VHH binders against Type II methyltransferase M.MthZI (mthZIM). Designs and how they scored, part 8

Target 1, 355 residues: Type II methyltransferase M.MthZI (mthZIM), of Methanothermobacter thermautotrophicus (Methanobacterium thermoformicicum) (p29568)
Amino acid sequence: MKTTHRIYFKNSADMNELKDKSINLVVTSPPYPMVEIWDRLFSELNPKIEETLIDEEDGLRSYNLMHEELEKVWHEVDRVTAPGGVVIINIGDATRKIGKKFQLYPNHVRTIDFFFDRGYQVLPFIIWRKQSNKPTKFMGSGMLPPNAYVTHEHEYILIFRKEGPRQFKTEEERKLRRESAYFWEERNQWFSDVWTDLTGVSQRLNHKNLRKRAAAYPFELAYRLINMYSIMGDWVLDPFLGTGTTMIAAACAGRNSIGYELDHNFKDLIESRINETLKLSNEIVMRRINDHIEFIREKNGKYYSENYKFKVTTRQEQDIRLYYPRTYKKIKNNEFEFFYQEVNPKKERQSKLNI

## First folded at step 1 (VHH)

Design o09 (framework vhh_4orz_3)
Fold by ESMFold2-Fast, scan of step 1:
Structure o09 (fold): chain B 355 residues (1-355), chain A 120 residues (1-120)
Amino acid sequence: as target 1 above (355 residues)
Amino acid sequence: EVQLVESGGGLVQAGGSLRLFCAASGFTFSYYAMAWLRQAPGKRREWVALISTGGSTDYADSVKDRFTISRDNAKNTVSLQMNSLKPEDTAIYFCAAKPLYTSWYSTDHWGQGTQVTVSS
């Protein structure tokens, strides 16, 4: 088993390197319109945005222009996504005061409207409520109605499907699909429409500007979505690659990937993360296995995995195969190949009465 | 509030030993993999030792067979036993907690670290 990963340091409004209908899954977190840290990026893409932000009385024109820039990318996403493919966009809404007006800018609505207008099915999507140790800060007039505002505590993981359910026409495809299954207990955590168990990530970047531009979603979020909406060997695209989270998660899950990133300063960080992840990729898969072994001991397993010699909850789990990248090769400045080893589960403990 | 407090550093001669401690509070310690990282003068921060939630360990090549990482889930502590210390081990040592599936590059330490100085 081998996967291929390519990074293009250019604007993803033009993804001419990718053929039509070549991508199985898109997982991305774009710069958020009207969130202040992204103002510079959007203004670099369209200088009219800077003008509207300075003199704007209600922010609507800035909001529309920023989304027009994102929609250039979404047009390319639509072109390259294969029938049955899924597009997943993690996006937050923005609360902001422009001039004397405070309001929420509903980025998720504009994003839904784009894909809905292109004929995509909007699947049940996920509210990602970030956990925080910090106290909630009040907005508006505090305890006094009606000018007090609710706190902004979540982002949306929007899920769009192109043309309808993916078909698996060959026995080889159906076998690979079975081997790409997840555990019953993982399904019960991942397929909730509210995620409260993942925190946003803090990053130690070697350049202060990169920290402000980095995607705000953790490895686990990308890893779950890739396992939920693709099979091993699929092609995963992230048009806003940032620090490389989607690419690294795809590699850990046995999927190929392509990423686009406007800022070439991310190159060294992405390569460092590849090296670090390679050292820890076995731990990711072993954690899944160890968590399963602990789960199945307290819950009676009805079925059996011949591959790993342990019980599972459902018949569909019997063919699960888990791989981790053991080595990689840099075959070009922008292209990597990962080589895999199947996990060998460790069952070290017996009951205290058996020792 | 998540807190990681490192201790046990000091000055030691080459060939000596030190044991570092990290006291964790404010989170469910047993659900986190733990690591020790170090930053030597004029160099980048590097990982030194890892211990998973299940107790499996991994070490950087430079410290393998000399350092031992361990954890005590009942006391919410992780320790690093450092034997056969070399001048090249001189660094500030940091304790880090890694949530499930996250990169070490996305995890910050919650403290100032502890200075280890090895004289030649």
Scores: ipSAE 0.000, ipTM 0.143, lowest interface PAE 17.9, mean pLDDT 81

Design o10 (framework vhh_4orz_3)
Fold by ESMFold2-Fast, scan of step 1:
Structure o10 (fold): chain B 355 residues (1-355), chain A 120 residues (1-120)
Amino acid sequence: as target 1 above (355 residues)
Amino acid sequence: EVQLVESGGGLVQAGGSLRLFCAASGLTFSDYAMAWLRQAPGKRREWVALITEGGSTDYADSVKDRFTISRDNAKNTVSLQMNSLKPEDTAIYFCAVGQYFDYSEGYDSWGQGTQVTVSS
């Protein structure tokens, strides 16, 4: 098994490297409009934004201009997404005071509106509730009503489908789909519309570096979404690659990927993360297997995995195959190939006994 | 190549009965949920009945207590028994292989359909 991963260090408002209707899954987290750390990026894309941000009466104009910049990327996403393809956007709303006005800027609504207007089906989406590692901050007038504000602790994982359900036309594709299945208990956990078990990446940096931090969602979030909405061998696109989380998750899940990142300085960081993740890739798959074995022991599953000879809950799980990337090779300056090994649960359990 | 071939449609008077059949090939039939959908002239396709790989059934409110879905895994067939037919049941009926656990999700393959016409 081999996967290919390409990174383009350019603005994803132009993805001319990608053919129309060539992508089956988009998973991304863009810079969030009206979140202050992204002001410079948006103002560099459109200098009029800087003018509107200093106008104490015109936060909504800033909001609209920032979304117009993101929509240049969403136009490209629409062009490259194949019929039956899924677009997943993790986006937070912004709370901000501009001049005298404090309000929430509903980024998720504007994003939904874009894809809805383009004929996408909005699928039931996920509220991702991140837990802060810091004490709760009070907004407004503390304990005195009515001017105090609720704490904003969640983001949206928006899910859009193009034209209709994906078709699997060959027996080879259907076999690969079965091998890409998830466990019954994973399905029940992952397809909840509220995720509370994933902590966001720590936002505590030295003040000097705050504006330089990439939007970073956790590996597990991307890994779940890729397993839920693609099959092994699919191409996953992230037009806002940042530190490489989507690419690394795709590699760990046996999917190919393409990422775009405006800041060339992330190149070395991404390569470093690839090396660190390869040390953990076997552990990721073995965690899934160990969690499954613990689950099924209590539930007394009726069926058996054909590949691994452990019990499973359903017939569809019998064909599951789990792979992890063992090595990678840099074949061009911005292109990597990952090479895989199928998991062997018995060998891994024996290794644990030796500690 | 998945093939779904529907049969059993025809013309029937209101209050009558029909039994539809769908023969499936090119898949491991016992591992998939099977569904019946219909499309009336000038309307979108709508789901009618679902049977899971385990044999659990579900029905649209408009056909509940009148229609019965069943499957025969040995013959790779799914059937829809339609009783107390109404003119509103006039449609092309399609067999579909469904996603496990949730019939509200998209269906992977569609047959050519079989016409059911219910006269007043």
Scores: ipSAE 0.000, ipTM 0.101, lowest interface PAE 21.6, mean pLDDT 81

Design z01 (framework vhh_7z1x_3)
Fold by ESMFold2-Fast, scan of step 1:
Structure z01 (fold): chain B 355 residues (1-355), chain A 120 residues (1-120)
Amino acid sequence: as target 1 above (355 residues)
Amino acid sequence: QVQLVETGGGLVQPGGSLRLSCTASGFTFSSYWMNWVRQAPGKGLEWLSGISWNSGSISYADSVKGRFTISRDNAKNTLYLQMNSLQPDDTAVYFCAKDYSYGEYYFDYWGQGTQVTVSS
């Protein structure tokens, strides 16, 4: 097994490298309109935005101009997405005071409207509620009514499908679909419309002192979504690649990827993260297997995986195959190939005992 | 619910040793990377060490490499940090942190911390 990963260092408002209707899954987290940390990026894309932000009375105009920049990318996403394709956008709303006015800027609504207007089916989407140990922040007047405001603690993982359910017309496609299945207990965890078990990017600690520009979302979020909405060998697109989280998650899941990133300086960071992930890639699939073994011990599954010699809950899980990338090679300045090994739980355990 | 509880902190003289423990509950401990993180007075968080689910992969920050040893006992749901050759600048609150992401240093659950003071 082999996967291909391409990075284009340019603005994804123009994805001319991609043919119409060629992509089956988009997973991305764009810069969030009206969230202060993204002001500079949006102003660099359109200098009118900086002018508008100086005028406290034009908060709505700033919001509209920022979304117009994102919508240039969404037009390209629409062009390249194939019928049956899924577009997944993780986006947060912004709570912000412009001049004297505090309000919410509902980024998820504008994003929904864009795809809904273009005939996409809005699928049940996920509220990502960030996990916290204790509340230490208050908005507005604290304990005094009425000028205290609810704490905004969630983001939206919006899910759009183009034209209808994907069809699998060949036996090869149907076989890969079966092999790309997830465990019953993973399905029950991942397909909840509320995710409370993943912490936001602000919890990142980096020993290489790279905290100034954190990744848009965690690896586990991208990894779940890729497993939920694609099959092995599919092409996953991220038009806001950043530090490469979607690409790395796709590689770990046995999917190809294409990413767009304006900052060429991220190339070395992405390669560093690839090397870091390769040393841990076996552990990602072994965690899934260990979680399954613990789960099935308690639940007593009725079906059997001949591939891994353990019980499973449903017949559909019997053909699951888990691969991890062992190595990669750079075939062009913007293109990488990953090479895979199928997990063997018994062999991996024996290898560790030999240490 | 997920809980992480650190113990073993205290006062120690320069050159001394301490062993920290972190007891975990509410999740499948044997399936996750575990980490030690510290915060010195008036400073930010510093990642110190991480250990894979099966102890097959271990990493350290340069500041503690060769002096600190991370280990785990999956049967007891316990993470350990053996700290040797302690210096005054090791004075900090030490936190046990569960890694929710592979290949990155993101943490979804933290303990309350245990104070380590290195002073004459």
Scores: ipSAE 0.000, ipTM 0.267, lowest interface PAE 14.8, mean pLDDT 82

Design z02 (framework vhh_7z1x_3)
Fold by ESMFold2-Fast, scan of step 1:
Structure z02 (fold): chain B 355 residues (1-355), chain A 120 residues (1-120)
Amino acid sequence: as target 1 above (355 residues)
Amino acid sequence: QVQLVETGGGLVQPGGSLRLSCTASGFTFSSYAMNWVRQAPGKGLEWLSGISGSGGSTSYADSVKGRFTISRDNAKNTLYLQMNSLQPDDTAVYFCAKDRWYSSPLYDYWGQGTQVTVSS
């Protein structure tokens, strides 16, 4: 098994490198309109935005102009997404005071409206509540009613499907789909519409703003979504690649990927992360295996995985095959190929027990 | 080594027609989907049309649908683009591009392309 990963350092409002209807899954976390750290990026895309924020103090106009910039990217996402393909956007709403007016800017609503108006099916989406117990923002009159405001503690993982359920017309496609299955207990964890078990990951970066971006999109979030909404060998797109989380998660899941990133400063960080991830890629798959083995010991599994010599809960899990990237090659300055090894649960467990 | 050579460009008036050809060598032509891509002055690459290795399926960008027709002759290792109802906005260098892999959204292009200018 081999996967290909390509990065384009350019504005994803133009993805001319990609053919129409060629992408199976989009997983991305865009810059959030009206969240202050993104003001400079949006203003560089459209200088009118800075005027509305600073000179006019018109929050609604700023909000609309920022979404117009994102919608240039969503038009390209719509063009390249294949029928039956899924578009997943992790987005937070913003609470902010502009001039004298405090309000929530409902980014998720504007994003839903775009895809709904384009004929997409809006699937049940996920509320992602980060595991932090710290209040994120206090506004209004402290302990005194009625002018105090609730804190904003969650983001939305919006899920859109193009034209209806994906069809698997060949025997080979159906076989690959079975091999790409997840465990019953993973399904029960991942397909909840509320996620409370994921938090951000800290990184060592030179630029303070880059650290904030890197922490916003955790590997495990991307990894779950890729396993839930694609099969091995599929093409995953992230039009706001940042530090490479979606690409790295796709590689760990045996999917191909394409990423777009406006900021060339991320290039060396992404390459560094590829190297570090290869050291941990076996651990990711072995965690899934070990979690399953522990789960199934106490549950009376009715079916058997001939591939891995352990019991499973359902018949559909019998054909699961898990791979991890062992090596990679840099094919071009911006293109990588990953090469895979299938997991061997007995060998890997024994190796850990010896140490 | 893979080589793709585009020919057939030139100057045409608005509303005119032109047929582009691309001769391929260095790979099994019938095993790869082929594409037409263009680059207008001062702009990035734009994908226009694709055709499967067998020629059994074709696809088109909305900007050219109904005006352009892609075809191939596998016996001659040649790809064609029939361009009708040309508009000034069709002025560009046109490249033929081989799919990198069987089901890849990505493609590679080779050579200098062929210049198409739509003007009086």
Scores: ipSAE 0.005, ipTM 0.413, lowest interface PAE 10.8, mean pLDDT 85

Design z03 (framework vhh_7z1x_3)
Fold by ESMFold2-Fast, scan of step 1:
Structure z03 (fold): chain B 355 residues (1-355), chain A 121 residues (1-121)
Amino acid sequence: as target 1 above (355 residues)
Amino acid sequence: QVQLVETGGGLVQPGGSLRLSCTASGFTFDDYAMNWVRQAPGKGLEWLSGISWSGGSTSYADSVKGRFTISRDNAKNTLYLQMNSLQPDDTAVYFCARELYEYDSWGFDYWGQGTQVTVSS
């Protein structure tokens, strides 16, 4: 098995490198309109935004202009997404005072409206609540009704499907689909419409720098979404690649990827992250295996995986195959190929036992 | 309650050797990559070495590569750092640290109290 990953350092409002209907899954977190950290980026894309925001103090017009810039990217996303493909956008709403007016700017609504108007089906979406990142200051008048405001503590993981359910008409496609399945206990965790187990705030040495990125989401979030909404060998697109999380998650899941990023300064960081992930890639898959083995011992599963010689809860899990990227090759400055090894739980468990 | 406790530090002459140990409790030790980090007097933190959950993969900073060896005993919930050919510049407080589960934000979520290593003639 081999996957291909390409990075383009350019504005994703023009993705001419991609053919129409070539992408099966989009997973992205764009710059959030009206969140102050992104003001400079949006103003560089359209100088009228700075004028409207700072000189005129017109929050609604600024909000609309920022979304018009994002919608140039969404038009390209629509063009390249294949029928049956899924578009997933992690986006937060913004609370902000412009001039004398405080309000929430509902970024998720504008994003939903775009894809709804383009004929997409809005699927049940996920509320991602970052419980370890608690705002500490009251909004408005604090303790006295009615002028206090609730604290904004969540983001949306919006899920849109193009045209209808994906069809798997060949035996090869159906086989890949079965092999791309997830464990029953993973399904029960991942397909909740509220995620509270993934935190955006690290208790880590470098968490300050990571917190400065308004649209940052963890590897596990991208990894779950890719496993939930694509099959191995699919093409995953991230038009706002940033530090490369979507690309790395796709590689770890056996999917191809394409990413776009305006800031060329991310290039060295992305390549560094590729190297770091390869050192840990086996552990990602082995953690899934070990979690399953612990779960199934108590559950007493009724079906059996011939691939891995352990019990599973459902018939659909019997064909699961798990791969990890063992090595990679840089094909050219913007293109990488990852090469895979299938996990061997028996061999790895024997090594771990130190008998 | 997650705890990491380092032992094995002390005074050693240049060219000498020390073996540091880190005993872990309060979590499933063999699910996590582990690391060694040091802080020299008046300096910031310097990452030295990392080891995968199984012990199958190790990595080292250029400053210690070839001199230090990281290892682990998952049955004893213990991480080790074998330090050879010690130099005065290796004088520092040495910390063991548990690597984050989230790969998007590499770093460390739990640290030991540290153990002092002093290399002097």
Scores: ipSAE 0.000, ipTM 0.127, lowest interface PAE 20.4, mean pLDDT 83

Design z04 (framework vhh_7z1x_3)
Fold by ESMFold2-Fast, scan of step 1:
Structure z04 (fold): chain B 355 residues (1-355), chain A 121 residues (1-121)
Amino acid sequence: as target 1 above (355 residues)
Amino acid sequence: QVQLVETGGGLVQPGGSLRLSCTASGFTFSNYAMNWVRQAPGKGLEWLSGISSSGSTISYADSVKGRFTISRDNAKNTLYLQMNSLQPDDTAVYFCARGYRSYPLGYMDVWGQGTQVTVSS
């Protein structure tokens, strides 16, 4: 098994390197309109934004102009996404005071409207609630109604499907789909419409050692979404690649990827992250297997995996195969290939017993 | 408003030491991994070190391992980088960057303005 990963350091408003209908899954988190840290980036893309935001103090006009810049990218996303493909956008709304007006700028609504108007099916989406201690500061008039404002504590993981359910026409595609399945307990955890840290309770009470070795967020978030909405060997696109999380998660999941990043300065950081993640790639897959073995021992599953010689809850899980990247090669300055090893639970158990 | 502010940069002689601080505001500092990243003139971003939200997990780039020490004080919402045995090629703008949640080398979403460190006689 081998996957290919390419990075283009350019504005993803033009993805001419990609053929129409060539992408199976988009997973991305764009710069958020009206969130202050992104003001400079949007103003560099369109200088009218700075004039509208700073000189005119027109929040609505600024919001619209920022989304017009994002929609240039979404038009390209629409062009390259294959029928049956899924587009996943993690986006937060912004709360901000411009001039004398405080309000929420509903970025998720504008994003939904774009894809809905283009004929996409909006699938049930996920509320991602980032953990936070109770705020020590209050927004608005403190304890005095009615001009106090609720704390903004979540982002949206919006999910759009192009044309309809993906079809698997060949026996080879159907086999690969079965091998790309997830465990019943993973489905119960991942397909919640609310994510807090990691949805639900740990399958085992004492997982302290696994927690400190687990892949960092949003790696785990991207890794879940890739496993939920693609199969091994699929092409995953991130038009706002940043520090490379989507690409690294795709590689760990046995998927190919393409990323676009406007800032060339991220190149060395991305390669550094690849090297560090490879050291943990086996642990990521073994965590899934060990969690499953413990879960099924307690539950006493009805079906059997011939591949791994353990019980599973459903028939669909019997053909699961798990791989991890052992090594990578830099083929050229913007292209990497990962090479895989199938996990062997028997070997891993022997290693633990011997140590 | 989420903000990170670096301080402690300056001019230092080769072999010298310097301590950088990063003060966080607008979020619950103890919930996030933190990172130090630098950018030398005309070069790209280089990740140097990361520390988990609790401080229990720490990682360093090979270029600084054994010379730099990352630490945090969650009660003061402050991240530190102790830099020892400084070399001329350590000259760069040093950025404090917030990772996502629990682990270093996570996707970095908030960056400070940077503080200049110059290593020269």
Scores: ipSAE 0.000, ipTM 0.332, lowest interface PAE 14.4, mean pLDDT 83

Design z05 (framework vhh_7z1x_3)
Fold by ESMFold2-Fast, scan of step 1:
Structure z05 (fold): chain B 355 residues (1-355), chain A 121 residues (1-121)
Amino acid sequence: as target 1 above (355 residues)
Amino acid sequence: QVQLVETGGGLVQPGGSLRLSCTASGFTFSDYYMNWVRQAPGKGLEWLSGISSSGSYTSYADSVKGRFTISRDNAKNTLYLQMNSLQPDDTAVYFCAREHYDFLTGYEDYWGQGTQVTVSS
């Protein structure tokens, strides 16, 4: 097995490199409208935003203009997403005071409206409650009602499906689907509509380090979503690639990827992350296997995996195959190929006995 | 006290067979995955075979697959290794090992003292 990964350093409002209906899964976290760290990026895309936000102090108009910029990208996402494909957008709402008005700017609502109006099915989506330090300051009038405001501690992982359920037309596709299955206990963890077990990436407030701020999208979140909503060999798109989390997670899951990133400065960070991930890629898969063996040892599993010689809970789990990227090649400045090894628990067991 | 006691080792000619036994005491034998591991003179430890707590699932190293058979009798608290078509390079000390927590971690919290198998004329 081999996967291909391409990065285009350009605005994803124009994804001419991609054919219509060529993408099976979109997983992305865009810049959030009305969150202050993104003001400069939105203003550079449309200078009218700076005038409206700073000079006129018109929060609603600023919100609308920022979403108009994102919707240029969503139009391209719609064009390239195949029937049966899934679009997943992690987005936070913004609480902000513009001039004399404090309010929440409901980014998730406008994002839902865009895809819903275009005929997508909105699937049950996930509330991601980040493990974060509680703020040292309160919003509003402290302990005194009614002008104190609730703490905003969650983001939305919105899930949209194009046209209807994906069909698997050939025996080869159905076999690959079975091999791409997840364990019963992983399903029970991952398909909860509330995620509380994943931390966000550190952000440096009052610093100009955009890399730290852009990396709020953790590897484990992308890895789960890719395993939940695609099969091995699928093409995963991230139109706001940043530090490469979606691409790296796709590679670790045996999926191809395409990413778009406006800022060329992320190139070296992405390549560094590829090298670091390859050193640990077998541990990701071995963690899944070890978690399963611990789980099934306490539970009397009814079915059996011939591939890995252990019990499983359901018939569908019997054909699971787990691969990890062992090596990669840089084919072009913007293109990488990853090469895989299937996990072998017996060889991993032997390696622990060797010194 | 947890104990594993191995028997059945000895001198055997090439092409011969031996059956090793490991008797367990001091724990609920039927709850644990069990392994056979060997160490040849001047070599490191080599994992050979494992068996699930129920006996339903077995695994083998490629070096012994088709020649060795692992089995267990939970009523007798005994683990077995049937060794056929023995070769001089099978000469080693053979250990019975109980897994501590997890088959894949490779941590055996209790080992037998080993039994010597020598394949020579």
Scores: ipSAE 0.000, ipTM 0.340, lowest interface PAE 14.5, mean pLDDT 83

Design z06 (framework vhh_7z1x_3)
Fold by ESMFold2-Fast, scan of step 1:
Structure z06 (fold): chain B 355 residues (1-355), chain A 122 residues (1-122)
Amino acid sequence: as target 1 above (355 residues)
Amino acid sequence: QVQLVETGGGLVQPGGSLRLSCTASGFTFSSYEMNWVRQAPGKGLEWLSGISGSGGYTSYADSVKGRFTISRDNAKNTLYLQMNSLQPDDTAVYFCAKTYYPGSWDEAFDYWGQGTQVTVSS
């Protein structure tokens, strides 16, 4: 197996490198409108935004103009997404005071409206509740009602499907679909509409440092979504690539990827991450296998994986095949090909025991 | 079994220096990015610094850039944080954290140490 990964250092409001209906899955986290660290980026895209942010009465104008910039990207996302394809956007709402007005800016609503108006099915989406930062500052009047405000501790993982369910017309596609299956226990963990098990470091108050990190979501988040909403060999797009998390998760999952990133300074970091990934990619797959082996010992599964010589809970899990990228080749300045090895659980478990 | 053990915390006066160590076992240390995170009394977690598996790439929060230095000794399975020009605001419990995935700075962590207390007080 081979996957191809391309990075374009340009504004994803124009993705002319991509043909219509060529993308199976979009997984992205855009700059969040009205979150202050992104003000400069949005103002550079549209100078009118800087003017409205100074206006004490015009937070809604800033909000609308910022979303108009994102919607240029969403128009391109709509153009390139194939029928049956899925668009997944991790987005947080913003709480902000402009002038004397404090309010929440509901970024998720505007994003839902965009895709819903374009005929997408809105699938049940996920609330991602961050566990890493306990609120220590109070919004509004503290302990005094009614001008005290709730803390904002979650983001939305919005899920949109283009047209109806994807069809698998060839035996090759149906085989890849079966091999791309997830374990029963993974399904029970991943398909919850509330994720509280992805704990990380809280976002810092130092906005200068946060700008580079605010678009970075956990590898595990991207990895789960890619496994949930695509099959091996699919093309995954991230129009706000940042540090490369979506691309690297796609490579680890046996999917091709295309990323867009405005800041060329991320190039060396992404290439470094690719190199480091090759040293650890087998451990990612082995974690899934080891978790399954522990789970199934107590579960007493009824079915059997001939490929891996272990029991599984359902018949659909019997055809699961897990691969990790073993080597890569840089074919252009920003284009990579990964080559894969199928995991061998017995051999790798023996290595861990140092016997 | 993955294990991370922090040492080197203690009481130090403002302007002083302290070096924290984190000893790792149960995984291939050189394959994973390592991070330092702190939690001040009554406050949330603050990411401070990260270092790639090879040590070739480091990153710092602006609050500690120029004062703190992250390093690692892969032969000893040990992560370090050299803290200089300490301020009362640096008082916190300091945690060593292993990323699930190398080269990730703001990713979920799969293993944490117990933490080591640093108190900066005159």
Scores: ipSAE 0.000, ipTM 0.293, lowest interface PAE 14.4, mean pLDDT 83

